# Designs tried in a protein design chat: VH-VL binders against Rho GTPase-activating protein gacT (gacT). Part 36

Target 1, 189 residues: Rho GTPase-activating protein gacT (gacT), of Dictyostelium discoideum (Social amoeba) (q54nl0r163to351)
Amino acid sequence: VPLTQVPCRAGSNVPIIIEKLIDHIERTSLNSEGLFRIPGVDLTINQYIKLFDNGEDVDVSPIEPYTAAGLLKRFFRDLPVFVPQSINKRVVSLFIDEEGKKKPVDMEILSNLRVLVHQLPTVHFEVMQELTNLLGKLMSRSDQNKMTISNIAICLVPTLNCVPAIVTYSIQMHDFFYNEVFPQHHLYY
Short names: E, the ipSAE of ESMFold2; O, the ipSAE of OpenDDE; V2, 0.75 times the mean of E and O plus 0.25 times the DockQ between their complexes.

## First folded at step 14 (VH-VL; framework fv_masavibart)

Design sj8 (from sg4 with heavy chain S56E; at its last look DockQ between E and O 0.85; V2 from the best seeds 0.80)
Fold by ESMFold2, look of step 14:
Order: C-alpha cells, then structure tokens, then sequence
Structure sj8 (fold): chain C 189 residues (1-189), chain A 121 residues (1-121), chain B 110 residues (1-110)
C-alpha cells in the first residue's frame, strides 16, 4: 500500500498507525536500551498488523517497547516507496562531485538538502517530520538508551531504503529542516 | 590517491595474537565508519568488526566477540584490529572497507587489497 | 551462517551478455534496496561496480547493470570484454544490521 493511501484521521496527513505508535513510543519507551535495535516479538507484531489492516480502532497502550518499535519499522519496511528514487539521486549529487569524491559538507549543501526534503510529497514529508522528531528525542537520551546517531543510522535508517543524509541531518538539525523559513524558489527548476 | 592498505598479517600458532593495521590516504578518514571483513579460502566474505566514524560505537561478529578489538586513530588515519586467542577458524584474508552510513549509503565504496592471516600449528 | 548464493563460475564469449545471480532471503535481498556488486582482479582491491541494486558509481561502464526480483539480485555485463575476467561478489544489508556477502563468481571470458 502506497503511503498516501494509508488511513489518516480527518484533517491529518499522518497515518493513524504512525500517530499512535509514535505517541506510545514517546510516552513509554525513550529510555529503553537498544530501542529499534533489539527485535520485538514477531507474533505480536503480526497480530497488530492484522488489526490495523482491518481498520480497527487499535489500543496500542499494552505494547511493550521493543515490539512497538518493531511494528513501526515493519510499517516502513513494507512500504513500496518512502523516498522517491528521483529525490535520492539528487541528494547523492549534493554530496559527491563529478569525479566521485565526497564533498565537505557546508551550509550550502545542507540548504540544498532541505530544499529536496521539502519536495517530498506532503504525506511523506509530514511522516518524515514526525519520525525524525521522535528519533531526535531518542538520540538526546543516548546515555541511557544507547541509541546514538550511529546506532540509529545502522539499525533504523536502512529500513527507510533511502539516502541516509535525508534522515540523519533531519534528526540532528530538525528545526533547520522543518521549523525554519527558507526561500521557496528552487534552483533546480 | 584514495586508498586503504592493510598490514600485520602472517602465520601464527593457535592462541597467539596479531594486530592488523589499515592505513587510509587521500580522503577524510574521520567521515567514514569502518569494517573489517574476512574471507576464508573458498568461502564467502563475512563481516568481523565495525567501528563508527567517531569511534563511539563498536560491534563484533559472534565468532570473534571477546577476542578481537577494533579501534581507530583519526589523527593517524589508521584503523586497527587486535586479534587475541587466535584459532584455526580465523584463517582468512582480512580486508578493511569504508562505509558512510551517515550521509551516503550502505555499501563499501573502497576496499583494501587484504592481508592474509594463517593460524596453524 | 547466512551467505548469498552465487554460481561458482560463469563464462561467455566476447560481445555476449552474461548475468550473475545473487540469491538471498526476505531478511536481506528481499527487504533492503542495498545490494552492491564488487569486481576483483587477481592481486587487486575489490572495486564497487553497482550500489543500491542498480546504480553505477562514476567511472563504471554502462555495460554493467544491476536489478533484483524478490530475493534474487542480478549483475548483467553486456558486450563482454577480456578485461571483465575477474571475481564478482554481491552484498546486501540484513536484518542483523550488518552485511551478508556472496561467495563470489569467477567470470571467464573465452
């Protein structure tokens, strides 16, 4: 199922399953060691997926931390596309020159990356915003949960099947990407 | 010239130690996470150890956990693998390889030529 | 331990197209679009030929292409040349948050 076709509440562009899981994880799980790295219980994940697929009003409050994180990852794993390949290729071009060498990152590159993030379809953009906001809170507690940015980059970001810079910089510079004003004239048109 | 060069391999007896080095040149070493990857003769490649770009996170394959220690010195552009309590099953060519999971992706865009470790009595 | 399955060897004549398969599981090739292919000539470092299933890095000939279907990835070399004679390895990201590799395929150009 394409992300744009996943049920949302009226007036929202964020799927109900994502809203419920992010809220639950934020309230209950941010101090759990190895969250998103330690697997949840597959049988329980499969049961909740069936409930959400049937359109049921699912109570997520009894879900233990690792299973809730696993369910969120399974949602993204099962998407046909989260970040369009055309955007992925343009992001790579920001970081790698014509000779194939990686460019030193600077604010020009990061501003151009922000432009590309804002070119995501609306639902994809808002889901990325909510996910990376949660991951920023997780990372800020890494002394307790051990989920540093490098751990997030190896255990969660791959599930999104996209160029990591889209996610890692959104986590570490969330306000810059999602809460600050920037020019709307895209230099790439 | 962008390259990785391993050294420190050789023939050793079981129970002995070796220290492998991987020298990086021609690129910003501190921007890359590093893997040691090994290949026994006639077998597939398998990862051995991981270290993040800043050295904060390290992970090991179960077969080497507790015996091998990965480390890096970003000021010397060098990656290390301390191999203790070597076993005959550790016999392999050892490669270092780089990955940039922070910015670029999940593939090894540069490998060394490898160094052979032979563990035999 | 899991390893991606590759044929031990393949051969072709100059000018032909050949395909090298790389079969994994739903826990690697099937779920992750992070399949890569490496070429290694004897005594040389492995060289990245394909990343992210089908992308070519700068400087790699367009005779090399990649794809996947289900749990199987494929490397196709068109217009086979003698310089293509080498060992080829595939790799995929996995549910263990590391990589799995193939055992390698020796390509012989007749």
Amino acid sequence: as target 1 above (189 residues)
Amino acid sequence: QVQLVESGGGVVQPGRSLRLSCAASGFTFSSYSMYWVRQAPGKGLEWVAYISWDGEDKYYADSVKGRFTISRDNSKNTLYLQMNSLRTEDTAVYYCARVDEYEIGYYFDLWGQGTLVTVSS
Amino acid sequence: QSALTQPASVSGSPGQSITISCTGTSSDVGSYNYVSWYQQHPGKAPKLMIYDVSNRPSGVSNRFSGSKSGNTASLTISGLQSEDEADYYCSSYTDDYTYVFGGGTKLTVL
Scores: ipSAE 0.803, ipTM 0.892, lowest interface PAE 0.7, mean pLDDT 90
Fold by OpenDDE, look of step 14:
Structure sj8 (fold): chain C 189 residues (1-189), chain A 121 residues (1-121), chain B 110 residues (1-110)
Amino acid sequence: as target 1 above (189 residues)
Amino acid sequence: QVQLVESGGGVVQPGRSLRLSCAASGFTFSSYSMYWVRQAPGKGLEWVAYISWDGEDKYYADSVKGRFTISRDNSKNTLYLQMNSLRTEDTAVYYCARVDEYEIGYYFDLWGQGTLVTVSS
Amino acid sequence: QSALTQPASVSGSPGQSITISCTGTSSDVGSYNYVSWYQQHPGKAPKLMIYDVSNRPSGVSNRFSGSKSGNTASLTISGLQSEDEADYYCSSYTDDYTYVFGGGTKLTVL
């Protein structure tokens, strides 16, 4: 099911499953070692997916940390598209020259990355904002949970089927993205 | 010139140890995750070990877990593979390859020439 | 970790178009658009030919193209030339946070 067709609460563009899981993980699971790396219980994940797919009012409070994280990853993985391929290709072009060689990253490249992120559909953009916020908080606790930027990247970037830079820079530069980039989405309309 | 150069291969007896090196040049080594991939004679490619760009994360194929250790020295632009308790089935050409999992994507865009490891009694 | 399934060999005449299939599962090819293809000549290292299912690196001939449907990725080589004779491997990212390779396909140009 496309992201835009997933049920949302009144007044929100973020799917209910995302809101509930992010809130739950943020409150209960951020200090769990290997969160998003260590797999949860597949059977439980499948059961909850079915409940959400059926439009049921699901209580996520009983879900243990790794299963909650696994459920969130599964949701994104099952999306037909989160980041359009056209955007992925354009992001790649920011970081490589005409010869295919990597460029030194500068503020111009990051500014252009911001522009491309803002080209995401509204629902996708808002979901990315919430996810980035969660992962930023996760990274800030890497001393406890061992989820460094590299570990987060290897786990979450493939889940979103996007270019790594979209996720890694938004997470690493969490304050910049969350406080300066995401709130300016309206400027592109 | 952008390149990877493996070294350290040779002939060893089962149970012995060998240390491979991969020297990187022409690019920012610390910006890339590195992999060891091996190829047994006349066979296909097999993933062996992974180390993240910052060296914080390491993962191994089940076939080598507990015996092989991947490491890197970014100050020397060098990747290593310590191979202990070698087995005959470890006989292969060992390649180092880079992946830009931070910015670009999930594919091996640069390979070394490979170094042959032969484990034989 | 099971390898991706490729035909052991394919052949074609110069100028023809051939396709190599790469079949995986819902845990790799079916779930991710991180399929890549590599060309390997005898005694040489693999060379990246296609990445992210259908993208060509700089310097790779436009005769090479990639696609994916379901759990199967495909490499198509048009206008077959003698230098295309080589082994071809597909690869995909997996749920295990690693990569899996196909068994390889030997392409013979007749």
Scores: ipSAE 0.769, ipTM 0.911, lowest interface PAE 0.6, mean pLDDT 93
ESMFold2 (binder alone), look of step 14: mean pLDDT 90; pTM 0.909

## First folded at step 15 (VH-VL; framework fv_masavibart)

Design sk1 (from sg4 with light chain D95E; at its last look DockQ between E and O 0.89; V2 from the best seeds 0.80)
Fold by OpenDDE, look of step 15:
Structure sk1 (fold): chain C 189 residues (1-189), chain A 121 residues (1-121), chain B 110 residues (1-110)
Amino acid sequence: as target 1 above (189 residues)
Amino acid sequence: QVQLVESGGGVVQPGRSLRLSCAASGFTFSSYSMYWVRQAPGKGLEWVAYISWDGSDKYYADSVKGRFTISRDNSKNTLYLQMNSLRTEDTAVYYCARVDEYEIGYYFDLWGQGTLVTVSS
Amino acid sequence: QSALTQPASVSGSPGQSITISCTGTSSDVGSYNYVSWYQQHPGKAPKLMIYDVSNRPSGVSNRFSGSKSGNTASLTISGLQSEDEADYYCSSYTEDYTYVFGGGTKLTVL
């Protein structure tokens, strides 16, 4: 099911399943070592996916940390597309010169990346914002949970099936990417 | 010039140890995850070990787990592979290759020339 | 970890188009758009020819193209030339946070 067809609460563009899981993980699981890396219980994940798919009002409070994280990952994995390929291709072009060499990263490149991130459809943009905010909180506790930016990237970037820079910089420079409002987002409301 | 140069290969007997090095130049080494990939004579490519750009993550193929250790020194732009308890089936050309899993994508865009490791009695 | 499945060999005449298939599973090729192709001439290191299923690095001939359907990725070489004779390997990211290679395909230009 496309992201835009997943049920949302009134007044929110973020799917209910994502809001519930992010909230639950933030409250209960940020100190869990290897969160998003250590697999959860597949059977439980499958059960909850079915509940959400059926449009049921699901209580996520009983879900243990790794299963909750696994459920969130499964949700993204099952999306037909989260980041459009057109965006992915353009992002790559920011970091590579005409000879195919990687450019030194500077604020110009990052500013252009920010623009591309803001070209995501509204629902996709807002979901990315909330997800990377959660991952930033997770990263801030890496001393305990061992989820460094490297670990987070390895676990989540492939799940989102996108260019890494979109996620890694969204996590590490979250305020830079998401505290500014671009007019084009209003076109999707 | 952007390049990777492997060294340390040679002929060793089974059970012995060998340490490979991969010297990086022409690019920001610390921005790339690094892999060791090997190729037995006349055979295909097989990934051996992975180390993240900051060295915080390491992964090994089942065939070498417990025997090989991957490491890196970003201050020296060098990747290492410590190979212990070598076996005849470890005979291969060993390549180092970079992947930018932080920014660009999941592919090996730069390879070294390889270094031959021969394990024989 | 099982390798991706490639044909052992393919052949074509100069000027022809050939396709090399790379079949994986839902845990690698089927799950991600992180399929890459590498060309390897005898005694040389592999060279990246295609990344992310269909993207071509700078300096790679536009005769090389990539695609994917389901669990199968494909490399197409059009206008076959003698220098294209080489081994070709596909690769994919996996759910196990690693990479898997295909068994390789020997391309002979007749």
Scores: ipSAE 0.776, ipTM 0.903, lowest interface PAE 0.5, mean pLDDT 93
Fold by ESMFold2, look of step 15:
Structure sk1 (fold): chain C 189 residues (1-189), chain A 121 residues (1-121), chain B 110 residues (1-110)
Amino acid sequence: as target 1 above (189 residues)
Amino acid sequence: QVQLVESGGGVVQPGRSLRLSCAASGFTFSSYSMYWVRQAPGKGLEWVAYISWDGSDKYYADSVKGRFTISRDNSKNTLYLQMNSLRTEDTAVYYCARVDEYEIGYYFDLWGQGTLVTVSS
Amino acid sequence: QSALTQPASVSGSPGQSITISCTGTSSDVGSYNYVSWYQQHPGKAPKLMIYDVSNRPSGVSNRFSGSKSGNTASLTISGLQSEDEADYYCSSYTEDYTYVFGGGTKLTVL
């Protein structure tokens, strides 16, 4: 199911399942060692997927930390597209020159990356904002949970099927990327 | 000149140890996670060990767990593979390869030329 | 470690097109758009030819193209030339947070 077709509350651009899972994880799971890397219970994940697919009003409060993280990852894995390929290609060209060499990162590159992130459709942009905000809080507790930016880049970012810089810089420089919300967003196919 | 150069291969008997090195030049080594990938004579590619760009995470293929240790020294632009308790099935050309999973993606854009390890009695 | 399935060999005449398949599962090729292809000449290191399913690195001929459908990725080489004769390996990211390679395909230019 396209992300724009996932149910939202009135006046919200963030899907109900995402709101519930992020809120639950933030309240219960940020100190869990290996969150997003250690697998949850597959049977439970599959059961909740069926409930959400059937349109049920799902209570996520009983879900243990690793299973809640696994369910959030499964949601993104099952999306047909989260970041359009056209945006991914443009992001790569910011970091790699015409000769195929990686450019030194500077604020010009990061400002251009921010522009591309703001070109996501409104729902996609707000989901990315909420996800990377959660991941920033997770990373800030890495002395306890062991989820450094390198672990996040291995365990979660690939599930989003996007160029890693879109997520890694959004986590580490969240205010820079999200302190200025554009009035409208464009989707490139 | 952007390159990776492996060294330390040779002929050893089963049960012995070897230490491989991979020297990086022409790029910011500390921006890249590294893999050791091996290729037995006439066979395909098999990943062996992984280390993240800052050295904080390490992972191993089941075939080498407990016997091989990957490490890096970012101040020397060098990747290492300590291979203990070598077996004849470890005979292969060993490549180092880079990936930038922080910025770029999940593919190996640069490989070394490899170093041959032969384990035989 | 599991391997992606590739044909053991493929051949074509100069100027023709050929396609090499790479079949995995929903846990790798099917779910991840991180499929890459590597060319390896005898005694040489692998060289990246395609990344992210269909992207060509700078300096790789536009005769090389990539695609995927479901759990199968494909490398297509058009206008075959003698220097294309090599082994070709696909690779994909996996749900185990690492990579899997195909068994390799030997391309012979007749």
Scores: ipSAE 0.755, ipTM 0.880, lowest interface PAE 0.9, mean pLDDT 90
ESMFold2 (binder alone), look of step 15: mean pLDDT 89; pTM 0.883

Design sk2 (from sg4 with light chain Y97W; at its last look DockQ between E and O 0.81; V2 from the best seeds 0.76)
Fold by OpenDDE, look of step 15:
Structure sk2 (fold): chain C 189 residues (1-189), chain A 121 residues (1-121), chain B 110 residues (1-110)
Amino acid sequence: as target 1 above (189 residues)
Amino acid sequence: QVQLVESGGGVVQPGRSLRLSCAASGFTFSSYSMYWVRQAPGKGLEWVAYISWDGSDKYYADSVKGRFTISRDNSKNTLYLQMNSLRTEDTAVYYCARVDEYEIGYYFDLWGQGTLVTVSS
Amino acid sequence: QSALTQPASVSGSPGQSITISCTGTSSDVGSYNYVSWYQQHPGKAPKLMIYDVSNRPSGVSNRFSGSKSGNTASLTISGLQSEDEADYYCSSYTDDWTYVFGGGTKLTVL
């Protein structure tokens, strides 16, 4: 099911399942070592997916940390498209010069990356914002949960099936990407 | 010039140890995840070990788990592979290869020329 | 882990087009767009020819193209030339947090 067809609450563009799981994980699971790395219970994940698919009002409060994380990952994995390939290709082009050599990352590149992120469909953009916000909170507790940016990236970037920079910089520079005024005149094509 | 150069290969007997090195130059080493990939004579490619760009994450192929250790020194732009309890089936050319998993994608865009490890009695 | 399935060998005449298939599973090729192709000449290191299913690195001939359908990725080489004779390997990211390579395909230019 496309992301835009997943049920949302009135006044929100973020699917209910994502809001519920993010909230639950934030409240209960941020200190869990290896969150998103350690697999949850597949049977439970499958059961909850069916409930959500049926449009049921699902209580996620009983879900243990790793299963909740696994359910969130499964949701994204099952999406036909989260980040369009057109955007992925353009993102790569920001970091590579004409000779195929990686360019030194500067604020110009990051600003252009921000522009591309903001070109995501509205629902996709807002979901990315909330997801990376959660992952930022997770990362901030890496001393305890061992979820460094490297560990988070290896777990989540493939799940989202996108260019890593979209996720890694969204996590580490979240305010820059989502909470600051977007300079519309700084576009990279 | 952007390059990777492997060293440390040679002929060893089974049960012995060997340490491979991979020297990186011409790029920001710490920005790339690194892999060891090996190729037995006349055979295909097989990934051996992975280490993340910051060294916080490591993975091993089942065939080498418990025997090989991957590490890196970003201050020296060097990747290492400590190979213990070597077996005849470990005989291969060992390549180091980089992957920009932080920014660019999931593919090996740079390879060394490889170093031959021969394990024989 | 099982390797991706490639034909052992393919052949073609100069100027022809050939295709090399790479068949995986829903846990690798079928799930991700992280398929890459590598060319390897005898005694040389692999060289990246295609990444992310269909992207071509700078310096790689436009005769090389990639695609994917279901669990099968394909490398197409058009206008076959003698220098294209080499081994070709596909690779894909997997659910096991690793990469998997194909068994390799020997391309002979007749």
Scores: ipSAE 0.773, ipTM 0.894, lowest interface PAE 0.6, mean pLDDT 93
Fold by ESMFold2, look of step 15:
Structure sk2 (fold): chain C 189 residues (1-189), chain A 121 residues (1-121), chain B 110 residues (1-110)
Amino acid sequence: as target 1 above (189 residues)
Amino acid sequence: QVQLVESGGGVVQPGRSLRLSCAASGFTFSSYSMYWVRQAPGKGLEWVAYISWDGSDKYYADSVKGRFTISRDNSKNTLYLQMNSLRTEDTAVYYCARVDEYEIGYYFDLWGQGTLVTVSS
Amino acid sequence: QSALTQPASVSGSPGQSITISCTGTSSDVGSYNYVSWYQQHPGKAPKLMIYDVSNRPSGVSNRFSGSKSGNTASLTISGLQSEDEADYYCSSYTDDWTYVFGGGTKLTVL
């Protein structure tokens, strides 16, 4: 199911399942060691997927941390497209020159990356914003949960099927990507 | 210019140890996670071990877990594989390969030429 | 950890187009768009030909293209040339935070 077809509350561009899972994880799970790395209970994940697919009003509060994280990952894993391939290709071109060498990262590259992130379709953009906000909170507690940016890049970012820079820099520089005003904001949305 | 060069391969008896090195040049080694990938004679490719760009995360294939240790020294631009308790099924060409999981993606864009490890009595 | 399934060999004449398949599962090719193809000439290291299903690195001929449908990825080589004769391996990221490789396909140019 395309992301734009997943049910949202009136006036929201974030799917109900994502909203509920992110809120639950934020309230209950940010100190859990290995969150998003340690697998949840597959049977329970499958049962909740069926409930959401049937359009039911699902109570996520009983879900233990690793299963809630696993359910969120399964949602993204099962999307046909989260980041359009055209955006992925343009992001790669920011970081790799014509000779195939990786460019040193600077603020010009990061500003151009920010422009490309803002070219995501509205629902995709807002989902990315909320997800990377959660992951920033997770990373800030890495002394407890052990989920460093390295761990996140290996065990969570791949489920998004996008160029990692879109996510890793959104996590580490969230305000720059989502809260600062810049000249090209809204020109491409 | 940009290259990976493995060394330390050779012929050893089962149960012995060997240490492989992979020297990086022409690029910022500390920006890349590293893999060891092996290829038995006449066979396909098999990943062996992984280490993240800062050395904080390591993973091993089940076939080598507990026997092999991957490490890196970013100040020397060098990747290592310590291979203990070697078995005949460890006989292979060992490649080092890089990946940039922070910025670029999940593929090996540069490989070394490989070093042959032969384990036989 | 299951290997990806590739045909053992494929052959074609110069100038023809050929396709090599790579079949996995929902735990790898089916769920991840991180599918790569590597060319390996005898005695040489693998060389990246395709990444992210369909992208070519700088310096790789546009005769090479990639695609994916369901659990199966494909490498297509058009305008077949003698230097294309090599072993070809697909790889995919997996649910275990590792890579899995195909068994390899030997391409013979007649």
Scores: ipSAE 0.724, ipTM 0.876, lowest interface PAE 0.8, mean pLDDT 90
ESMFold2 (binder alone), look of step 15: mean pLDDT 90; pTM 0.904

Design sk3 (from sg4 with heavy chain Y50F; at its last look DockQ between E and O 0.86; V2 from the best seeds 0.81)
Fold by ESMFold2, look of step 15:
Structure sk3 (fold): chain C 189 residues (1-189), chain A 121 residues (1-121), chain B 110 residues (1-110)
Amino acid sequence: as target 1 above (189 residues)
Amino acid sequence: QVQLVESGGGVVQPGRSLRLSCAASGFTFSSYSMYWVRQAPGKGLEWVAFISWDGSDKYYADSVKGRFTISRDNSKNTLYLQMNSLRTEDTAVYYCARVDEYEIGYYFDLWGQGTLVTVSS
Amino acid sequence: QSALTQPASVSGSPGQSITISCTGTSSDVGSYNYVSWYQQHPGKAPKLMIYDVSNRPSGVSNRFSGSKSGNTASLTISGLQSEDEADYYCSSYTDDYTYVFGGGTKLTVL
């Protein structure tokens, strides 16, 4: 199902399943070693997917950390598209020149990347904002959970099926990407 | 001019050790994660080992786990593979290849020419 | 073992189009849009031809195209030329956070 068709609370652009899972993971799971790398229980993940697919008001509080992370990853894995291909192609063009060489990253490239992130459809933009906020909190505790930005880029970012820079820079420079006001900010789209 | 160059291959007996090097030039080596990928004679490609751009994360294929050690020295623009307890099944051309999982994607856009390791009596 | 399945060989005449298939599972090709294709001439290193399922790097001819449907990725080469004669490998990211390669396809241009 397209992300725009997933149920949201009135006045919210973040799907209920995402809100519940992110809140649960933030409250219970940020210190778990290998979160998002260590698999959860597939049977339990499948059971919760059926409950959410049926429109059930699902209580996620009993879900253990690795299964909650696995369920969140499965949600993104099952999306037909999270980042439109047109945005992915434009992001690649920011980082690779006409000769195919990678450009040194500077603030001009990062500002242009920010503009492209803000061109995401509203639901996609707000989900990315909430997800990368959670992942920033996870990374900040990497001394305990061992989920460095490198591990996140290897274990979680691939499930989003997008150019990694969209996610990795959103994690590391979250305020720049989402909290700073600028002319092309999503609030004006 | 942008290139990876492997060295250190040769003929060794089973149970011995060998250390491969991969020299990078013409690009910012410390921005890239590195892989060793091998190809047995007449066979396909098989990834062997991974090291993140800063060396903080390392992973190995099951077939080499406990025997091979990947490392890097970013000040020398060099990637290494220490291969211990070599077996005849480790006979292959060994390539180093780069990937930028932080910015670009999950594919190998640059490969070295390869270095042949032969494990035989 | 768990490798991506490619035909062992394909052939075509100059000017024709051919397609090389790469079949995996839901744990690799099916789930990840990180399928890449590599061309390898005899005695040479692999060269990236397609990344992210369908994208061409700079300097790769538009005669090369890629696509994916379900668990199967495809490389299509149109307007076959003698220099296209090589081995072709697909690769995908996997649920084990590693790469898997296809067994390779030898393309013969008749």
Scores: ipSAE 0.794, ipTM 0.899, lowest interface PAE 0.8, mean pLDDT 91
Fold by OpenDDE, look of step 15:
Structure sk3 (fold): chain C 189 residues (1-189), chain A 121 residues (1-121), chain B 110 residues (1-110)
Amino acid sequence: as target 1 above (189 residues)
Amino acid sequence: QVQLVESGGGVVQPGRSLRLSCAASGFTFSSYSMYWVRQAPGKGLEWVAFISWDGSDKYYADSVKGRFTISRDNSKNTLYLQMNSLRTEDTAVYYCARVDEYEIGYYFDLWGQGTLVTVSS
Amino acid sequence: QSALTQPASVSGSPGQSITISCTGTSSDVGSYNYVSWYQQHPGKAPKLMIYDVSNRPSGVSNRFSGSKSGNTASLTISGLQSEDEADYYCSSYTDDYTYVFGGGTKLTVL
């Protein structure tokens, strides 16, 4: 099911399942070592997926940390598209020079990346914002949970089927990407 | 120019140790995750070990876990593979390869020429 | 991790087009668009030919193209040339946070 067809609450563009799981994980699971890396209980994950698919009002409060994280990952993995390939390709082009070599990253590149992130469909953009906010909080506790930006990237980026930079910089520069006024006229060509 | 150069290969007896090095040049070494990938004679490719760009994360293939240690010195642009308790089945050409898992994607876009490790009694 | 399935060998005449298949599972090729292809000449290191299923790095001939359907990725080489004779390996990211390689395909140009 496309992301835009997943049920949302009135006044929100973020699917209910995402809001519930992010909230639950934030409150209960941020200190869990290896969160999003260590697999949860597949049977439980499958059960909850069915509940959500049926449009039921699901209580996620009983879900243990790794299963909750696993459920969130499964949700994204099952999406047909989260980041459009057109955006992925353009993102890659920001980081590569005319010779196909990686360029030193500067604020110009990051600003252009921000522009591309803001070109995501509204629901996708807002979901990315909330997800990366959660992952930022997770990362801030890496001393305890061992979820460094590297570990988060290798666990989550493939799940989203996107270019890593979209996620890694969204996590590490979250305010820059999502909490500042975006000048719509500053486009990358 | 952009390149990786492996060294340290040779002939050793089973149970012995060997340390491989991979010297990077022509690019920002610290921006890339690094892998060791090996190829037994006449066989296919097999990844051996991973180390993240900042060295904070390491992962190993089950076949080498507990015996091999991957490390890096970003100040020296060098990747290492400490191989202990070597076995005959470890005989292979060992390649270092880079992956930009932080920014670009999940593929090996640069390989070294490889260094041959032969474990034989 | 079991290797991705490739044909052991393929052959073609100069100017022909050949396709090499790479079959995985829903835990690798089927789930991710992180399939890459590598060319390896005898005694040489692998060279990246295709990444992310269908993208070509700079300097790679447009005779090389990639695609994916279900759990199977494909490398197509059009207008075969003698220098294309090599071993070809596919690779994919996996659910285990690692990479898996195919068994390799020997391409012979007749």
Scores: ipSAE 0.798, ipTM 0.905, lowest interface PAE 0.5, mean pLDDT 93
ESMFold2 (binder alone), look of step 15: mean pLDDT 90; pTM 0.913

